# Designs tried in a protein design chat: VHH binders against Glycosyltransferase family protein 64 C3. Part 32

Target 1, 302 residues: Glycosyltransferase family protein 64 C3, of Arabidopsis thaliana (Mouse-ear cress) (q9c975)
Amino acid sequence: DPDPCDATNQREFQKLRSDQITVLINGYSEYRIPLLQTIVASYSSSSIVSSILVLWGNPSTPDQLLDQLYQNLTQYSPGSASISLIQQSSSSLNARFLPRSSVDTRAVLICDDDVEIDQRSLEFAFSVWKSNPDRLVGTFVRSHGFDLQGKEWIYTVHPDKYSIVLTKFMMMKQDYLFEYSCKGGVEMEEMRMIVDQMRNCEDILMNFVAADRLRAGPIMVGAERVRDWGDARNEEVEERVRDVGLSSRRVEHRKRRGNCIREFHRVMGKMPLMYSYGKVVNSVGEQGLCRKAGKLVFCDRD
Short names: E, the ipSAE of ESMFold2; O, the ipSAE of OpenDDE; V2, 0.75 times the mean of E and O plus 0.25 times the DockQ between their complexes.

## First folded at step 17 (VHH)

Design p1 (from j2 with Y102W; framework vhh_7nfr_2; at its last look DockQ between E and O 0.65; V2 from the best seeds 0.73)
Fold by ESMFold2, look of step 17:
Parts: C-alpha cells; structure tokens; sequence
Structure p1 (fold): chain B 302 residues (1-302), chain A 123 residues (1-123)
C-alpha cells in the first residue's frame, strides 16, 4: 500500500458507496483461525458487506498457514463480498485503523475475530449508522468515570450510561481512520505511542478521536444474538489459557484501561468523552400498560 | 524455546523483604509485558503486578500496592519483584509470566510461565 496518509487515499464522503460496508477484522492467534473463518463467512453472507479485510498482525505465523487461511476464506465463504488477507507491517494495534485505498464505502465495521452477530442485527446496526454517520455505533459499550476517592479517571461498566464503543463491533465512517492515523499532529503521535506501549486501548483512543470531533457520545445498538467467544466467562475457555482467577484478571485489565484514559486526557488536555443513554433496538414493541385481571401488563399480552 | 526461571524466594519474618528475579530467554524480552502471579496454599492463582516492555508502565494489585515494586532490566533480560513489608498473606508460590495481548476490552493471557519460587512469611 502507498503512503496510507496520502491525500489521494482520502476520498470525499459523498463519493463513497453508501449502500454497503467494509469489514475490517483483526486476526492474531493461529488458534482462533477456525472461528475467524466462520465469522468471515457469516459477514460475507450479508448483502450489505462489500468487502472484508482480514488484518493479520502475528508476525510469527508461518506463510503456509496464512496461505491455507486465505484459501479457506475465499473458497468457503458464501456471497460475493471480496475477501483480502493483509499481513500487517507490525503487530501494533494502531495498524487496525490505517486507512486503505481499497476501502470504497462510507462505513467501516471494526471488529474482532471472536465476535459473531446475526445478519438482521448487523443490517439494523447499519441502518442506525446511516441515520447517524458521524457517530460511533456498536453493540458493546463501556463508560469512563471519575473515582472521587482515588481522584482519577477510571474505566467502568455503568448500568445507565456509556461513553465508549468497543472494537468488538464498532461501525463508523471511514474518515475516522484518517483522523486516528494521519491527523492531530504531535498529540495523536504521542497517544498512538501510548497504545503501543500499553499494547491495548486503541479502541479507547478511537472513542477519544470521535468524541472530540463530534462533541457527542456514541450509540449503542441492541442485537438479537451476539456471541462473544472471547469473554473469559465462556464455558469454552481453553485449558491452555491458565486460569488466574476471573476477578484478578478483571482488576488488572481495568487498571490498564483506566490508565489509558488518564494518559489520553493528559495529552489532549481535556476529556472529550461524553455519555450516551439508551440502546437503539430493532423492534418498536408495545408501549403501554393495560389492566388485565387486576394487574398492569403490556397491552399486547393476552 | 521460551524459558522463564524464578529465583530469590525463601523464608522471611513479617515485615521483612525479599527480591525475586526471573531470568528470561528464547524471546525478545523487551517486546513483552511481564507479570508476577502468585498462588497461596489451597487457592487459585492471583495476579500481583505487571510491567510494560520498556518498563515505563507498572500496575499492582491493591493487596500489594505500596509494598511491592516490579522492575525489569532489558539488558540482562531479567524481571524483578522487590517485596517489602511482607505479611503472612503474602505466603505463596510466585510465578513469572509472559503476557500475550488481544487489544480492546479483552484480558490478556499468559502463554509462558516459570516454575515458581516459594515465598514463606512466618513468625
């Protein structure tokens, strides 16, 4: 690929395809390849998917295995979406957000190699995004917070509000790839360096970028069925992944993510993350309660 | 190929100090986050501390914060845990572990472990 930040690589939004999306899906673990193949096949079956770019970041993966992966991805995925396997130049997590001239759609879907979503919910998320093209739209959300006792920004889960969409499923306009990778000068360079040093938090940084530009929070979309195969609470957690205790791993993880929020705040000199409320859902559903047999129930219940 | 070898454990009185070492070989040490994880008798493994590849970022479990210091020497390919103000609750086998990361909101996992070194804090 030529200079990913070359001005000719950045196309005007209105000239990009509006009826489809490009899926950018990370791959790293050779162990995950069977699941990755399933997930790519699933995305390829949807008519809204123009192309799928598998971004392979593990430099130790043998060429023979990658050749087999590419063969399987292209030969056994249904549909006509173009499928590419891109060997990234480094294992940097920032590379998942590099702009690429092959992306000709207004929307990109940033996702992981272990999250499945049903086709109807994928298409609904795209409909929501089309109505809100400047916002990050996703199915997995988290919150930033301020811990008054510790006097520091923290990374949390809040029942009523959110400010962060996870790259497990993050739909956005492709312009944010350029904002993340190519713009913002010294501040963005330092923040991308923090991502590299932490080996995490690229998703949080993208949320900072979008929130700062938009001055509004992201949108959570509900899904009918979404599988998070990578969640440590899954029964399928592999024996070879040594158990360090679920709560212990969560504490460590949250401390690192909280530190990223503090570092990005320090570098930018402000906290651009903004809270959003509510989940956009596919169905209207019954809105009212009716008294039936002495109790209030939704009016459409018999 | 990848090898991690802990040393420096022993018997110590409450309030005492120990320095654990972990010699690393078979990989580019400075590219990886490294962790100390402990396992007390009859319990599961507990994350204690970790440190970034360059050493610029360190994190501690609340139970050891202020008493333990993690450090690394990327020239000697050695990870350290300096343990001060030791308590009976710190009695455990201490493991050196190399972390793989996944990005995003996923806990990393440890793909290589040392054999462990015993730390015993008793009167």
Amino acid sequence: as target 1 above (302 residues)
Amino acid sequence: QVQLQESGGGLVQPGGSLRLSCAASGFTFSDYWMSWVRQAPGEGREWVSDISGSGGYTFYADSVKGRFTIARDNVKNTLYLLMDSLKSDDTAVYYCARELFWGGDKEGYFDHWGQGTQVTVSS
Scores: ipSAE 0.661, ipTM 0.862, lowest interface PAE 1.3, mean pLDDT 88
Fold by OpenDDE, look of step 17:
Structure p1 (fold): chain B 302 residues (1-302), chain A 123 residues (1-123)
Amino acid sequence: as target 1 above (302 residues)
Amino acid sequence: QVQLQESGGGLVQPGGSLRLSCAASGFTFSDYWMSWVRQAPGEGREWVSDISGSGGYTFYADSVKGRFTIARDNVKNTLYLLMDSLKSDDTAVYYCARELFWGGDKEGYFDHWGQGTQVTVSS
């Protein structure tokens, strides 16, 4: 495969399409293939979507299954959007941000294979991004903080402010793929290695990269209907993904992501993350809808 | 085929120490996070500790922090749990598990488990 960071593969921002977006979806679990097909079909039905790239990260998936998946995606997805299935050469989480020559739009949507968003909300997010093309725009947000007792940076949820957009639904300028994967020198290389070692926090690192460059926080956008099927609180979540002790593991996971923030801070020698403030224009809020007892409810509600 | 086999469990008095081992085979051991998970009678599974592939990062549940130490030998393809200052509440079947991460704000999940080893802390 050609070097994704080859200068010849870099397109000038002004030459890229401004009227549509490219969707990059991470796939991994064979169990979620039906949901993935639904999600791809939904994105493909939108007039603002130019192309969809399914980035498959599981190297253990049989080729025959992937061939069938590709056939199904191309056959049953409505609209004119081009669909590609790409088996990643590496299981690295950094690979989701590799620049690709096939991406010809200014805006790129990074999303997971277990998050559904309605078309109107997608279009709204794109409109917000067009007005703020240098900022990360998303639906799911988190915050960094400083624990005074432990005297350390932490990963947290704050009701009034946020500084991190999650890759569940993250719209960004295409240039950030190059910034993440190809630029930043030795420091970025070290931070990408941390992501590989931690097997997490690529989303946090992208926020570090964007914030350091822009000197501004992300933008949270409202959604009319957003469903996070990957949330452990859903009854339909795959059993092996379900929480092994809900409270303790969640806390541990936040601590782990806090460690990432600390490590990135250490490498950069500064804290680039910036807080954003403001009331989000939506009715659903920060959390997605979950299915509980056969009903769609806010994930934090019984 | 991925295989995990725990050993080292047994009966110990409160305040005592125990060392668990997990022998791994069928995959590149150093490429994966490994976890210890325990299940007490009548309770759900509880995550205890995990360690990164290289061993550079370790995390512990609050209930065992300061008492337990997770370690690994990538040459021997073995995961360890050193348990000190054992309490009655530590009584459980202890499992080693291979841990995978999908990225983002998602918790790791376990795709392979051992058969478990019984640890009983009793006077």
Scores: ipSAE 0.860, ipTM 0.943, lowest interface PAE 0.5, mean pLDDT 91
ESMFold2 (binder alone), look of step 17: mean pLDDT 86; pTM 0.877

Design p2 (from j2 with F110Y; framework vhh_7nfr_2; at its last look DockQ between E and O 0.68; V2 from the best seeds 0.74)
Fold by ESMFold2, look of step 17:
Structure p2 (fold): chain B 302 residues (1-302), chain A 123 residues (1-123)
Amino acid sequence: as target 1 above (302 residues)
Amino acid sequence: QVQLQESGGGLVQPGGSLRLSCAASGFTFSDYWMSWVRQAPGEGREWVSDISGSGGYTFYADSVKGRFTIARDNVKNTLYLLMDSLKSDDTAVYYCARELFYGGDKEGYYDHWGQGTQVTVSS
């Protein structure tokens, strides 16, 4: 198994395919395999998808089940996209961003096994990315913020600005895989270790990497149909044993992700995240988006 | 096969202290974030505190911060909750729960729970 950070794996951007993308989709839950198969089939039906790599991160999944999954993925998916199932050698969330020699496209799409998007919207996102190849492009966004009372960075949502694209759907240039996994020396090593300890925040760290390199924020794109199926993992136990209130779950989640932002800021000694404004949409009579009274609205054309 | 067993609950007066324990077996304990979650009578479950696999990161609900301390012993495979300055509002069944996360902006979920231990704070 080749070293993913070997210099021969980093190929010149100009020599990579420009007309197609490689989809890197995480899989973990065996319960979600039917949904994963549907999502892979959907991506494979698009002419812009060259290949799909299913990155399987659950180390406990039996080889027999993975063999069956691979057979189903290749047998029931339309189109000419090549499909690979890669059993991750590590349970680290950082492994989703390992560079791979099989990725021949300028663009990669990082996505989850429970988010569906329609083909027209996928193709639109790619067209936006092609016009902005150094930026992260995605359909789900969040923001960092500074809490003036607590004097600390936080993870939040703003109605009119964003700085973080989520790995639910994140299109980016392949180069960021190397930047994340192989570059940045001791600082990046420490930040990847924070991701491992937190069991989260790899997406936030990728946003830090891209923002630091670009000195610019990401781009949010609209989608005609986007489905986020959420957590359907349900084992045979009483529901009251597993239930936690929605408010309580979100509080814990936000505290943890806010801590990641603070830790990444501490390690880097700066806050590279940059705000972006507006959502790019595929509509007739196209207009830009403007901020008016803290809300995003269509601009007039002068 | 995964087993979580809480102990250490009981009746205490306001201002009192208790130490809860959760014995874990059937999995590599140090690989997982662990949480304490409580449920008052007639209420939903409320997250109380969690701790990283190594013990290096801890988080607390605002209602318990400064009064409760979460800890773990990865040699004995045991999770602890040290509860000080107890109030009547802390009366609940306390559960030990194992967390799984898939990364990104997805709330963690609890795939295994203990049976719970009752804490009652009453005059």
Scores: ipSAE 0.716, ipTM 0.889, lowest interface PAE 1.2, mean pLDDT 86
Fold by OpenDDE, look of step 17:
Structure p2 (fold): chain B 302 residues (1-302), chain A 123 residues (1-123)
Amino acid sequence: as target 1 above (302 residues)
Amino acid sequence: QVQLQESGGGLVQPGGSLRLSCAASGFTFSDYWMSWVRQAPGEGREWVSDISGSGGYTFYADSVKGRFTIARDNVKNTLYLLMDSLKSDDTAVYYCARELFYGGDKEGYYDHWGQGTQVTVSS
């Protein structure tokens, strides 16, 4: 495979399409293939989607199954969006941010294979990004913090502020793929190695990269209908995830991601992450509830 | 075929020590995070500790922190759990499990489990 960081593969930003987006969706679990097909079909139905690249990260998946998946994706996805299935050469989580010559849009949407979002919300996110093309725009957010007792950086959820957009749904300019994968020298190489060792935190690292360059935090956008099927709180989540106490694993997971923040901070010698406040919404929904036909519903809904 | 086999469990008095082992085969051991998970009678499975592929990173549940030590020998394809200062509450079946992560804010999952080894702490 050609070097993704070859300068000849880099396109000038001004020459890239501004009217559509490229969707990079990560696949891994064979169990989630039906959901993946649904998600791809949904994205393909949007007029703002130019192409969808399914990045398959599981090297153990049989070729025959992937061939069938590709056929199904191509045959049953509506719209004019081009669909590609790419088996990743590496299981590295960094691979999701590799620049690709086939990406011809300014905006790239990074997303998982277990998150559904309605078309209107997708279009709204793109609108917000167009107004802020250098910022990461997403729906799911987290925050860094400093634990005074432990005197260490932590990964947390804060009700009033955020500094990290998650790859569940992350819209960014294409240039950040090169910034992540091809630039930053020895420091970036070390941080990517940390991601490989941790088998996590590529999303946090992308936020570090973006924040360091832009000196601003991400933008959280509201979604009308978004479902995270990967959330362990869902009944539909794989039994494999449910079998371990949710509370203990959640705490452990946050601690692990906190370690990533600490390691990235150590390597960079600074904390580039910036806090953002507020959520950008398409509309202010009805706040009042009315009883209609014996049920409580929003008053403006029939 | 991926195989995990735990050993080293047994009966021990409070304050005693045990060393659990997990023999791994059928995959590149050093490429995977490994966990110890335990299940007490009538309770759900509880995460105990995990260790990165290289062994450079280790994490512990608060309930065992300072008492348990996770380690691995990538040459021998073996995972270890050193348990010191054992308490009655540590009584459980202990499992070794291989971890997979999808990236992002996902807790990951276990794709392979051992059969487990019984640890009983009783006077």
Scores: ipSAE 0.819, ipTM 0.926, lowest interface PAE 0.6, mean pLDDT 91
ESMFold2 (binder alone), look of step 17: mean pLDDT 86; pTM 0.883

Design p3 (from j2 with F110W; framework vhh_7nfr_2; at its last look DockQ between E and O 0.75; V2 from the best seeds 0.77)
Fold by ESMFold2, look of step 17:
Structure p3 (fold): chain B 302 residues (1-302), chain A 123 residues (1-123)
Amino acid sequence: as target 1 above (302 residues)
Amino acid sequence: QVQLQESGGGLVQPGGSLRLSCAASGFTFSDYWMSWVRQAPGEGREWVSDISGSGGYTFYADSVKGRFTIARDNVKNTLYLLMDSLKSDDTAVYYCARELFYGGDKEGYWDHWGQGTQVTVSS
């Protein structure tokens, strides 16, 4: 295994491919393999996808299942994208952000094995990213907040602002892989250890890395059709996992992620996350209101 | 095979105390977050508390914070819940559970459960 952090592995941004992206998609759960195969096929159908790396993080998966998965990925993926199945060297969540010499594109897309997005929205997200290559661009957002009563940072959802893009769909320049995994000295080492201890929060840490370097917030992109099969509000997820109430699981989850924000703030000595306001959409609709029949309605309404 | 066995439940007066134990076997105990989850009569299961593999991080539901203490002994492979200032609302079956997580904004889930131990708080 070559040192992923060797300085010779970091190529100059301007010499990387600008017309395509590399998709880095996590896989862990064997029961999601059929869905993962569908998602990979979907990404491969887009001309903007140069390669797809399936990063398999479950060390217990039998080799014969992985061999079958690879065969299916290559058989059912219609585009020209190269497809790789990579067995991760460790179970650490930080490993999803390791730099890889096979990535020859300026942009990488970090995504999950249970999120589907339509081709037009994928291509639109790439267009937005190309105009903002230093920013994180994604379809799922959250926010940090400060709880004045408890006097602590929290993980939350605000209706009118955001500061965190989720790895459900996160497009970024590949340089951030090196910033996360290879740079920042003892400070970043401690924060990556917190991710390991918490068994979570690698995505929050990437948002800290990007925000600290850029001094600007991420960009939310609207998607026309997005299925998040793993969202706990889906009927089938509740049927599959009915051992603990949904509200109880959400409370535990948000307390844990809030603690990550507090720990990263403590280690860095500052809060680099910045709010962004607004969602970039790929549709132009009538924005003006006209008076029709005594009501203010959009002017293009019949 | 993963095995979790709770003990220490019983009948107690309001304001009283109990200590629950959970003996774990069949896996590397210190590698896993562990949780206490309870189920009151006629209700769904409710998360109570969890603790990191090393014991360095603990979290509590708001309803028990300040009254309950989660702890673990990684030499004896035992999880504990120290319950003080018990209230009638704490009456439930208490389960020890092993917690698994995915990365990112995905809720964890519990893949193995004990048989449960009954705690009854009654005047």
Scores: ipSAE 0.709, ipTM 0.884, lowest interface PAE 1.1, mean pLDDT 89
Fold by OpenDDE, look of step 17:
Structure p3 (fold): chain B 302 residues (1-302), chain A 123 residues (1-123)
Amino acid sequence: as target 1 above (302 residues)
Amino acid sequence: QVQLQESGGGLVQPGGSLRLSCAASGFTFSDYWMSWVRQAPGEGREWVSDISGSGGYTFYADSVKGRFTIARDNVKNTLYLLMDSLKSDDTAVYYCARELFYGGDKEGYWDHWGQGTQVTVSS
């Protein structure tokens, strides 16, 4: 495979398409293939999507199954978007941010194979990004914080502010793929190694990269209909995940991601993450509830 | 074929110590995070500890922090759990499991489990 960081593969930003996006969706679990097909079909039906790249990270998946998946994706996905299935050469989480020569749009959407978003919300997110092309735009957010008792950086959820957008749904400028994968020298290499060792936190690292460059936090956007099937609280979540106490695992997972923040901070020698405030919404929506036909509904709903 | 086999369980008095082992085969051991998970009678499975492939990172549940130590020998393809200051509440079947991660803000999951080893802490 050609070196993804070869300078000859880098396209000038001005030459990239500005009217559409490229979707990079991570696949791994064979169990989620039906959902993946639904998600790809949904994205492909949008007029703003130029191409969809399914990045398959599971090296153990049989070739025959992947061939069938590709056939199904191309046969049953509506729209004019080109669809590609790429088996990743490694299971590294960093691989999701590799630059690709086939990406010809300024905007890239990073997303998971278990998150559904409605088309209107997708288009709105793209609109917000177009107005803020250097910022990460997404729907799921988290925060860094400093624990005074432990005197350490932590990964947390804060009700009023955020500094991290998650790869569940993350829209970004294509250049950040190169910034992540190809630039930053020895420090970035070390941080990517940390991601490999931790088997997590590639999303946090991308936020570090973006914040360090831009000196601004991400933008949270509202979505009308968003479904996170990967949330452990869903009944449809794999039994393997459900069998272990959810609360304890969640707490532990946050601690683990906190360790990533600490490690990245250590390597960089600074904390680049910046807080953002507020949520950009397409509409304020109806706040009043009315009783209609014996049920409480939003008053503006017929 | 991936195989995990726990050993070292037994009966111990409160305050005692025990060392569990898990022999792994059928995969590149050092490439994977490994976990100890336990299940007490009548309760769900509880994560106890995990360790990165190289052993450079270790994490513990609050309930065992300071008492348990997870370790691994990648040459021997063996996972260990050193349990000190054991309490009655530590009584459970202990499983070793291979851990995988989806990335992002998603908790890890386990794709392979051992048969488990019984640990009983009783006076």
Scores: ipSAE 0.846, ipTM 0.938, lowest interface PAE 0.6, mean pLDDT 91
ESMFold2 (binder alone), look of step 17: mean pLDDT 85; pTM 0.869

Design p4 (from j2 with L100I; framework vhh_7nfr_2; at its last look DockQ between E and O 0.49; V2 from the best seeds 0.72)
Fold by ESMFold2, look of step 17:
Structure p4 (fold): chain B 302 residues (1-302), chain A 123 residues (1-123)
Amino acid sequence: as target 1 above (302 residues)
Amino acid sequence: QVQLQESGGGLVQPGGSLRLSCAASGFTFSDYWMSWVRQAPGEGREWVSDISGSGGYTFYADSVKGRFTIARDNVKNTLYLLMDSLKSDDTAVYYCAREIFYGGDKEGYFDHWGQGTQVTVSS
């Protein structure tokens, strides 16, 4: 392929499409192909989606299965969005962020093959992103934190603040693909290598890149309906998910992701992640309370 | 084709030590994170420790940190768990497992398991 880091292939932001997005969706598990096909069809039905690139990361998948997958993806796509199936030559998670000259939109949506979102919430997220094109916008968030007892950075969930958008649904400026993959010299090379060694944390590193450039936190948007089919807490989980107790697996996962945060902090020499507060929702409602018949109710209720 | 075989379990006194081994074959061992997982009598399986493909990163459950050491020999395709200061709570079947990660905020899973080796701490 063309060198994704050849700067002569970069387009000016102002010349890219502003009214649509490109969806970059990872796929790996052959078992999950029926779900992936449903999710791609859902994105393709939205008028804001220009193209969908399915990034297939399982090197063991037979070519015949991939050909059938591509036929099904295009057959079941109801809109005008172009659909591509790209077989990645390696399992590196950094590859999901490679810049691609075929992407002609200002915004990209990075997402997983097991998260389904309704069209109205997708379009709302895009509206929020258009008002904040330098920020990461998404529906799933986490936090970095400082563990006072251990005196170290950790990966956690806070109920009232966040600093990390997950690649389950992460909308961003296309330019961050180039920043992640091609810029930052030896520091970014070392951090991308950490992602490869950990087999994880590509999403955390993208959050570091965006936060460092903008010096602002991400934005959480609400969704009316988002189904996280891959979450281990679903009642319909597969056998391999149940092999080890869920709490035990979360402990390992949290330790690994916390280590990534500490390593990225060490390499950069600073902590660029910034906290954001609140969730942007697609509604306007009365917030004032009025006394009516001896009770406090919203002033516009009848 | 992937095969994992544990050995080195046995009966040991509290405060004692054991070294578990896991022989791996049928895959490129150094490409994979490897884990030790244990199952105490009547309980579910519990992750104990894991190690990166190169051996450069290791993680431990809080219950074993400071007492257990995970290691690997990528020439011999062998995973190890050195267990020191053993306690009765460490009594379990210990499994060697190959760990696969999806990336992002998704817990890993174990796609291949050994048959297990019994560790019993009692006296």
Scores: ipSAE 0.729, ipTM 0.891, lowest interface PAE 1.1, mean pLDDT 89
Fold by OpenDDE, look of step 17:
Structure p4 (fold): chain B 302 residues (1-302), chain A 123 residues (1-123)
Amino acid sequence: as target 1 above (302 residues)
Amino acid sequence: QVQLQESGGGLVQPGGSLRLSCAASGFTFSDYWMSWVRQAPGEGREWVSDISGSGGYTFYADSVKGRFTIARDNVKNTLYLLMDSLKSDDTAVYYCAREIFYGGDKEGYFDHWGQGTQVTVSS
């Protein structure tokens, strides 16, 4: 495979398409293939999507199954978007952000194979990004914080502010793929190694990269209809994920991601993450719920 | 075929120590995070500790922090749990499990389990 960081493969930003986006979807679980097909079909139905790349990260998946998946994706996905299935050469989580010569759009959407979003919300997110092309734009957010008692950086959820956009749904300029994968010298190499060792936190690292360059936080956008099937709180989540106590695992997982923040901070010698405030919404709709015909609905809806 | 086999469980008095081992085979051991998970009678499974492939990172549940030590020998393909200052509440079947991560803000999951080893802490 050609070196993804070869300068000859880098396109000038001005030459990239500005009217559409490229969607990069991470796939891994064979059990989620039906959902993945639904998600790809949904994205392909949008007029703003130029191409969809499914990045398959599970090396144990049989080739025959992947061939069938590709056939199904191309056969049953509506629209004019080109669809590709790429088996990753490694299981590294960093591979999610490898630059690719086939990406010809300014905007890239990073998303998971278990998150559904409606087309209107997708288009709105793209609109917000077009107005802020250097910022990470997404729907799911988290925050860094400093624990005074432990005197350490932590990963947390804050009700009023955020500094991290998650890869569940993350729109960004294509340049950040190169910034993440190909630039930053020894420091970035070390941080990517940390991601490999931790088997996590590639999304946090991308936020570090973006914040360090831009000196601004991400933008949270509202979505009308978003479904996160991977959330452990869902009843439909795989049993194997729920077999271990949810509450304790969640707490420990946050602590682990806190460790990533600390490690990245250590390597960089600074905290680049910046807080943002507020959510950008497409409209201020009815917030009141009324009981109609025995069901709770928005009061302005029949 | 991936195989995990726990050993070292037994009966111990409160305040005592025990060392669990998990022998792994059928995969590149050093490429995977490994976890200890326990299940007490009548309770759900509880995560105890995990360790990165290289052993450079270790994490512990609050309930065992300061008392338990997770370690691994990648040459021997063996996972260890050193348990000190054992309490009655530590009584459980202890499982070793291979941990898989999807990345992002997603918790890891366990794709392979051992048969477990019984640890009983009683006076």
Scores: ipSAE 0.878, ipTM 0.952, lowest interface PAE 0.5, mean pLDDT 92
ESMFold2 (binder alone), look of step 17: mean pLDDT 88; pTM 0.889
ESMFold2, look of step 19: ipSAE 0.710; ipTM 0.882
ESMFold2 (binder alone), look of step 19: mean pLDDT 88; pTM 0.886
OpenDDE, look of step 19: ipSAE 0.869; ipTM 0.946

